# Ledger of designs, part 17: VHH binders against Glutamate 5-kinase (proB)

Target 1, 356 residues: Glutamate 5-kinase (proB), of Aquifex aeolicus (o67209)
Amino acid sequence: MRIVFKIGSNLLETDEGDIDLSFLSKLAEGIKKLHSFGDKVLIVSSGAVLSGAKKLGIKEKPKDLTLKQALASVGQSYLMHLYDTIFSNYGLKVGQVLLTKDVFSKEKEERFKNAKSTLEKLLELGVVPVINENDAVAVEELVFGDNDFLAVYVSFMVNADLLVIFSSAGGLKDDKDRIIPVVEDIEKVFKYVRGTGTSFGTGGMRSKLEATRLATTLNIPVIITSKEENILDLRNLKTKGTLFKPSKRKLRNALKVIATLEEPKGIIVVDRGAQEALKAGKSLLPAGVVSVQGNFKRGDVVSIQNEEGLIIGKGKVNFSSEEIEKIKGLKTSEVRKLLNTTKDEVIHRDNMVIFL
Below, E stands for the ipSAE of ESMFold2; O stands for the ipSAE of OpenDDE; V2 stands for 0.75 times the mean of E and O plus 0.25 times the DockQ between their complexes.

## First folded at step 7 (VHH)

Design s31a (from s31 with S31D E105Q; framework vhh_7d4b_2; at its last look DockQ between E and O 0.72; V2 from the best seeds 0.00; counts 0 for: pae E 5.8 > 2)
Fold by ESMFold2, look of step 7:
Structure s31a (fold): chain B 356 residues (1-356), chain A 123 residues (1-123)
Amino acid sequence: as target 1 above (356 residues)
Amino acid sequence: QVQLVESGGGVVQPGRSLRLSCAASGFTFSDYAMGWYRQAPGKQRELVASISGSGGSTNYADSVKGRFTISRDNSKNTMYLQMNSLKPEDTAVYYCARGTYSRWQGYTYFDYWGQGTQVTVSS
């Protein structure tokens, strides 16, 4: 099995606010046991800002971006020292990998291939890659929740069998504050999302569920759990937290690429009837299009959005943005007449990924 | 506890301006993206504008582009919507919203809304 562990900044703190070295040791011990089963493990780690603050003796929450970037620089060095030192006690070797968003682009395919090859080689060498975003070179906006998406993109890149997100929340809780043990239909649980925050953390439960939805759409199961978890149980999809089962809709690789590596060139807003048709596996027709945003050409990838602003899918368009503007809301016969075409789908079902 | 309080709504004539404010508390304001939604009678709620945590990235619905300006002051934990050249079609309850902007996705995932403020544009 290939297992990606995502470690959030909030999780790295003890109740007293120090870096939780005991948890890192527990994780290392668990990974050693997983390795004995032939499993391969990667870590996507937050905590560079936290580690930098601890290293420099700063107790107050940083407010400005430049300070956060400086603390991340200091902290990344310190954080990797902690991983290396503690993991070495269990015979584990770690390798630092710093990534940026542009690695996950079909337009920069060589960057993706190079990163993937590096991670594959590290796994072949028995090394545990420790992956973080390269915060020091991020162009503005160190944003809440983005490290969860990095974990999903890494999971896709290495064909992970399981993504485990460690969170201080311990799992997804219902309206009675009880942990939901298994989620088969992630759409039914979005009603339970709420924001959280800490002095050195980013991300909220809403964004964490959005990242989880992408992962399960990519046919990757996700577990969200706490540091009280039994690490070895996770390989059997057994958790004290929440297991999110992968989508039953198995995607071929071309659709996974559309969902991850292809940047949308625009947005098509659809009505409720179209949303239900798309959920049922049908193509997007002009009659269901409410509006078009952006400037794009035939064959470009766009996001599909409902009227409430939720991104519900992505797909390749058969028409340009200008053409869709002219045909939106029209019947098939009107489309064929207006554009002198035999095509009548805005996005064909075979070139579309639906996240619902 | 997250709290979003809208103000600045009212009744105005077409072509006039209003400025909405949203006072935020209970979270680290600069870590979150913010947005304005509106809901007209008989319609579903729609996203009008959004702004990243730093204020460096904004998005607008086509219907308000060029007329509305979203902004934020992170030192005051306040977001604003300047609404110019108002039309009767802008009549709605306007809601302040908090979300997480993902630079990886280029999209904001909203998770909290305020109680709303009424904007009425009538001749």
Scores: ipSAE 0.230, ipTM 0.606, lowest interface PAE 4.6, mean pLDDT 85
Fold by OpenDDE, look of step 7:
Structure s31a (fold): chain B 356 residues (1-356), chain A 123 residues (1-123)
Amino acid sequence: as target 1 above (356 residues)
Amino acid sequence: QVQLVESGGGVVQPGRSLRLSCAASGFTFSDYAMGWYRQAPGKQRELVASISGSGGSTNYADSVKGRFTISRDNSKNTMYLQMNSLKPEDTAVYYCARGTYSRWQGYTYFDYWGQGTQVTVSS
């Protein structure tokens, strides 16, 4: 089995504000055992900025991007030192891999291939890759939760059999604050974090669920659990947390690429009727389009958003943003006449991935 | 801890204006997009407006476009929704929400919500 462990920054901290070395030791011990079964393990780490701040004695939360980048640099070095030191005690070797979103781009396929090859080689060598975002060179604001998606992308890249996300929450909780042991359909549990029910969800769990949705769509099972989990149990998908089962729908490779490697160039907002149609496996028609955001051309990939602001899919458009603006809400007959086109759909079902 | 507190709701007659405020704390306000949602009785929660972290970009639902204006003051950690020309169909609980931009996904999702403020438009 190939297993990806995502470790959040908050889990790496003790109550005293230090790095949780006991957790790292536990992780190392567990990984050693997993290796004995022939399993391959990758770690997606976080907390570089925080670790850097601690290392430099900076107590104030950094607000400046440049400072964050600098702290990430220092922190990443420090974290890798800890990983290396602790894992060595268990006879494990670690390797650092820093990734950026541009590595996961169809336009830069060579970067993807190279990164994948590097990870594969590390695994072949019996090394535990420790992956983090290259925050030091990030061009956008550093936000919380991005490493959840990084973990999914890494899982996709190495064809992971399991993604494990550690959380202080220990799992997804229902409206009665009970951990849901198994989720077959992730859309049914978003209510616990969308604030549509009796309680509003936490941002941290929302991020995890968003990432998990992508992972399960890619047919990767996900476990969200606490750092107290028995690592060996995870091999058998046994958890005290929440197991998210992969989608029953098998995505074609082309759609996986759309889901992971295509940067959306815009957003199409669809009405409820269209949402239901898409969920049923139909194409997106102009009549179902409420609004369009961004400037994109025919053949570009865009995100599909519902009226609630939820991203529900991604797909390749048959019309430009300007054209869609003109044809939104129109019937097929009207569209054909207006644009003198034979195309009936804004996004064809074969070029679309729905996360619902 | 992330906190979002809405204020400014109330009962108004059609055609009148209200200004909602959202006070944010527990995070670096300017780093996050923000948004307003509303939920009418028996209806689903819907996005009303959103604004980027810098305030340079705004989006509106078609139903409120031209009537509502979203803005923010990052120095005060506050987001606003100016609602003009209010209609009965604008009656809803309005929620402040924090938006997180995913560099990996290329879109903003909202992850924290306030408790909401009631807006009632009635003659």
Scores: ipSAE 0.387, ipTM 0.693, lowest interface PAE 0.9, mean pLDDT 89
ESMFold2 (binder alone), look of step 7: mean pLDDT 85; pTM 0.845
ESMFold2, look of step 12: ipSAE 0.089; ipTM 0.493
ESMFold2 (binder alone), look of step 12: mean pLDDT 85; pTM 0.845
OpenDDE, look of step 12: ipSAE 0.354; ipTM 0.666

## First folded at step 9 (VHH; framework vhh_7d4b_2)

Design t1 (from s31a with Q105F; at its last look DockQ between E and O 0.18; V2 from the best seeds 0.00; counts 0 for: pae E 6.5 > 2, grease 25.9 > 24.2, SAP .68 > .668, placed apart)
Fold by OpenDDE, look of step 9:
Structure t1 (fold): chain B 356 residues (1-356), chain A 123 residues (1-123)
Amino acid sequence: as target 1 above (356 residues)
Amino acid sequence: QVQLVESGGGVVQPGRSLRLSCAASGFTFSDYAMGWYRQAPGKQRELVASISGSGGSTNYADSVKGRFTISRDNSKNTMYLQMNSLKPEDTAVYYCARGTYSRWFGYTYFDYWGQGTQVTVSS
């Protein structure tokens, strides 16, 4: 098995902002055991900025991008020192791989291939890759944040069999603050992170859930669990946290590219009827379009959003943003007349990924 | 700790105006997009309006376009929703939400929500 472990910044538990060394030791021990089973393990690590701040004695949260970048540089070095030191005690070797969002772009396919090759080679060598965002050179708009999505993209890149996200929450909790052990349909649990009634949504879990949805769409199971989890149990998808099962729909490779490597150039908002149609495997018709955002051309990939503000898919458009603005809400016959076209759909089903 | 507190809701007659406020704390307010959602009884929660961190960009649902105005004062860590020409159909619990832009989806998703404020439009 190929397993990706995502370690968020929330695992920095010391007053000084250090990573829980005990946990890292536990992780190392677990990974050693996993290796004995022939498993390959990758770590997506966070906390570089915080670690850097600690190292330099900076107590205030940095607001300036340049400072953040500098701190990330210092912190990443420190983190890798810790990983190397701790993992070495267990006979494990680690390698650093720093990635940016642009590595995961169809337009920059060579970067993706190179990164993939590097990771594969490290795995071949029995090395545990420790992946983090290259914050030192990343622009704020390109930052993965808490690396939830980075973990998903890395999982995709290496065809991981399992993504494990460690969280202080220990799992996805329902409205009664109970951990949901298994999620078959991720859309049904979004309500627990949206904030309803008198409850506040949790940002951290929302991000994780969004990333998890992408992962499960890509047919990668995801476990969200606490640092108290038995690492070996995870190999059998046994967890005290939440197991998110892969989507029942097998996604074609071409659509995986749309889901991961194609940057959306806009947003199409669809009504509930259209949402249901899309979920049923139908194409997006103009009649179901509520609004369009962005400036994009025919053939561009756009995100599909429902009226609740949730992204429900991505797809290649048959019409430009300008054209869609003109034809939104219209019947097929009206569209044909207005645009003098034979096209019936805004996005064809074959060119669309639905996350529902 | 991130906190969003809505205020300004109430009962009004059709055609009247209300102004909702959302007081934000626990994060750098100006760094985040913000939005208003509403949920009517028996209906799904829907996006009403959103505003970028700087306030330079706004989006509205078609149902409220021209009647509602979203704004923010970053110096006060407060977001507003001016609701004019209110209709019975606007009756709902209105929620303040913090948004984060996702480059993966080209979309701002909302991760924190307030408790909501009731708006009732009735004759």
Scores: ipSAE 0.045, ipTM 0.499, lowest interface PAE 3.5, mean pLDDT 88
Fold by ESMFold2, look of step 9:
Structure t1 (fold): chain B 356 residues (1-356), chain A 123 residues (1-123)
Amino acid sequence: as target 1 above (356 residues)
Amino acid sequence: QVQLVESGGGVVQPGRSLRLSCAASGFTFSDYAMGWYRQAPGKQRELVASISGSGGSTNYADSVKGRFTISRDNSKNTMYLQMNSLKPEDTAVYYCARGTYSRWFGYTYFDYWGQGTQVTVSS
């Protein structure tokens, strides 16, 4: 089976703030055992910026993009040295893979195919790929928390059978601070998370649940656990943490592409009635549209947002942003008269992915 | 524990300016994107402007581009909205919001809201 491990920056540190070499050794030993069963393992590793800051003795959160990029360069080199050295002691070979967001773009499909082929070849050669975002050349402002999503996108790229997210929380806890062992409906457990922030990295459980929701929508099971986990048990979906079962809805590959590789050109805000209808598998009608954000044309992919600001889906629109602004709130007959068209849906259910 | 408190609203003539402030507490301000929403009578809330945690990236609704400027001072845990050339259509309750920008979704998501401050553009 193929297993993707996501390792957060906070998990890479001891209580004293040094790199946790014993955890890396535990990972290497566990991965060696998984390899003996014919499993393939990939690692998505955070912590390049934080590791660079620690190595250079910079204790304050970097504010400048150029400084963050420089720190990522220092930290990535250091982290890969540690992965290579420690994993070599267990007979494992690692391969560094640095990705940018445009690898996961429909416009650059050849880059996606090349990255996928590289990862597949590394696995064939018995190598453990160690993947991170190529922060050194990222021009965009960094929003910490996105590395959980990188792990989901990598899991999609390699058709992973399991995504394991290591977290200091050790799993999803209920309101009595008990680990919930199995989650079948992720919406029912969002009530147990609170917003959290860090000066580096994104360690909050809310972010991990958002990424998990995408992964389970893509039909990938997720385990959130701690570094105290028994690595070998994970291949049997047995964990001390929380297992999130994949969605029962089987997505066509085209919808998985919309969810991952198609960057939205705008946002359509929908009311609560429309949100419920979309969850039930219905198309988005103009009557349910509250507002339109951005400038897009017919056939573009947009995000679907509820009135509280949560992104609940993505889909291809049948109308331009200008057309939707004219028809929002109208009934089908009014739309046909106003736009002189027979099209009824803003987004047809066959071209829409709902994350709820 | 998260608190967002808006100020600076009022009544102003068309063509004039106002500056809104949002004082934030209960979280590490510089780690979060921030935004301004508004709600006109009889309409739903809409995003007016947003700004990244560092202040390096901003976004504006088309209706306010060139007239409104969002900014932040992370040392004071305060976000601002400078509103120039105000129009009667800008009349609304303006809300401060905390959020997170995601490069993978391409948009900012907001999870906490202030109580709002009224802006009225009338002669």
Scores: ipSAE 0.022, ipTM 0.384, lowest interface PAE 6.5, mean pLDDT 82
ESMFold2 (binder alone), look of step 9: mean pLDDT 85; pTM 0.853

Design t2 (from s31a with Q105L; at its last look DockQ between E and O 0.57; V2 from the best seeds 0.00; counts 0 for: pae E 3.9 > 2)
Fold by ESMFold2, look of step 9:
Structure t2 (fold): chain B 356 residues (1-356), chain A 123 residues (1-123)
Amino acid sequence: as target 1 above (356 residues)
Amino acid sequence: QVQLVESGGGVVQPGRSLRLSCAASGFTFSDYAMGWYRQAPGKQRELVASISGSGGSTNYADSVKGRFTISRDNSKNTMYLQMNSLKPEDTAVYYCARGTYSRWLGYTYFDYWGQGTQVTVSS
């Protein structure tokens, strides 16, 4: 069984602000036991920038990109020293792997294949890869909250059987503040993290649900749980937290690539009727299009968004952004006359991934 | 902890202007994208405008483009919506929203909303 653990910077600290060595030891002990069952484990770890700031005595959160990159360098070294030292006490070997987002690009497919091969070789050698973004060389703005998605992309890359996200929340809670033990349809539980400013803790869980929805769409189960979890139980999908079952819709590999490796070139906003049709497995027709954002060409991948701002899917368009602007809201016969074409779907169902 | 407080709503005649403000607290304001949503009676909430953490990138719904301007002042932890040439169809409760830009998703998703402020455009 291949298991990816995602660990955020806030879970690497005690309440007093020290590095939580006890949690790292618990992880190492649990992973040793998982290895005895023949499981393979990878860790996606964050906290390099924060750890670097602590190491250098910088109290204010960094705002400058160059400073953040420098702090990530200092902090990553420190974190890997701790992983190596503590894991060595349990006979485990770790390997640092720093990835950039461009590794997960269809345009640079060889980088994806090389990273995948490296991770697979590390697992063959009995090594626990410890993966983070390579923040020191990132050319895009650093965003501390995106590491959940890195864990999903790594899980896709290595064909993980399970993604476990550790969270101080301990799982998804219902409106009575009770942990929901199993979620079969993730769309039905987004209401528990929907927006009100009075739900101060739900913002972090919203991000985790967005990442979880992508993972379950890719047919990867997800557990969200706390530090208090019994690590060995996780291999049997037993948790004190929340288990999110994979989507029942089996996704062809081409659609998984669209969902992960294809960067969207724009956004198409759809109405409620179109959203329900897409959820039912139908193609996107011009009549359901409310608006178009971005400049894109026929065959480009775009995001599909509802009127509430939720991204509900991705797909390849049959028309350019300019063409869609002309035909939005029109019926099939009008589209065929206006554009002199036999195509009438904006996105065909076979070229579309729906996250709902 | 997170607080978003809208102000500046009211009743106005078509063609006039209003300026909405959103005071933010409980988080590092400049780290987050911000947006304005609205909800008309019987309709779902819709995103009308958004702005990046630095203020360098903005986006508008087609229905308000050219009439509404979103801005932010990170030194005051405030976001604004200047609403010009108001129409009766702009009548709605307007919500301030906090968002996170995801490099992986390629867009901003919003996770906290304020209590809302009523804007009514009637003749």
Scores: ipSAE 0.252, ipTM 0.574, lowest interface PAE 3.9, mean pLDDT 85
Fold by OpenDDE, look of step 9:
Structure t2 (fold): chain B 356 residues (1-356), chain A 123 residues (1-123)
Amino acid sequence: as target 1 above (356 residues)
Amino acid sequence: QVQLVESGGGVVQPGRSLRLSCAASGFTFSDYAMGWYRQAPGKQRELVASISGSGGSTNYADSVKGRFTISRDNSKNTMYLQMNSLKPEDTAVYYCARGTYSRWLGYTYFDYWGQGTQVTVSS
């Protein structure tokens, strides 16, 4: 099995504010056992900025981007020192791989291939890759957060059999604060992390669910669990946390690319009727479009959003943003007349990935 | 616990202005994009405006472009919506929403919502 472990920044910290070396040791021990079964393990680690701040004795959360970048640099070095030291005690070797979003871009296919090759070689060598975002050179504002999506993308890149996301919550909790052991349909559980009135969901969990939805869409099972989990049990998909089963729908490779490597150039908001149609496997029609965001051309990939703000898919458009703005809400007959076109759909089903 | 509390709504005549505020708590405000949604009677909820965590980027629905301005004060954990030249069509419950920009997916999704504040524009 190929297993990806995602470790958030908060999990690397003890209640006293120190790096949780005990957890890292436990992780190392567990990975050693997994290796004995022939499993390959990758770690997606967060906490570079946090670690840097600790190393330099900075107590306040940095707000300045440059400072964050600098701290990430220092912290990543320190973090890797810890991984290396601790894992060595268990006879494990680690390798650092720093990635940016552009590595997962269709336009830069070579970078994706190179990164993939590097990870594969490390695995071949029996090395545990420790992956993190290259925060030091990030062009966008750094969010003090977890690498949930990075973990999914890495899982995709290496064809992981399992993604494990550690969480302080220990799993997805329902409206009674009970951990849901198994989720077959992730859409049904989003309600537990929506709204401000829920004490059971956190922003962090929402992010994890969003990432998890992508992973399951890509047919990768996901476990969200606590640091207290028995790592060996995870090999059998046994968890005290939440198991998210992969989608029953098989995605074509081309659609996987759309889902992961195609940068969306805009957003199309669809109404409830359209959402249901899309879920049923139909194309997106102009009549179901509520609004358009962004400037994009025919053939570009865009994100599909429902009226509640949830991204429900991605797809390649048959019309430009300007054209869609003109035809949104119109019937097919009206669209044909207005644009003098034979196209009936904004996004054809064959060019669309639905996350629902 | 994440909390979003809207204020500033009310009844106004067409052409008048309102300023909505959203007080946020329970999370690092500056790390998140924010947005305003509205839902009119019998209509679907729609995005009105959004703003990045730093406030450097803003987006508006076409229907409010040039009339509404979204802003934020990160030192106060507060987001604002300045609504000018209000129209009857602007009548709706306005919701504050927390958004998260995914650098990996290239889009912002919204996950938490306030209880909403009523805005009524009528002569």
Scores: ipSAE 0.205, ipTM 0.593, lowest interface PAE 1.8, mean pLDDT 89
ESMFold2 (binder alone), look of step 9: mean pLDDT 85; pTM 0.848

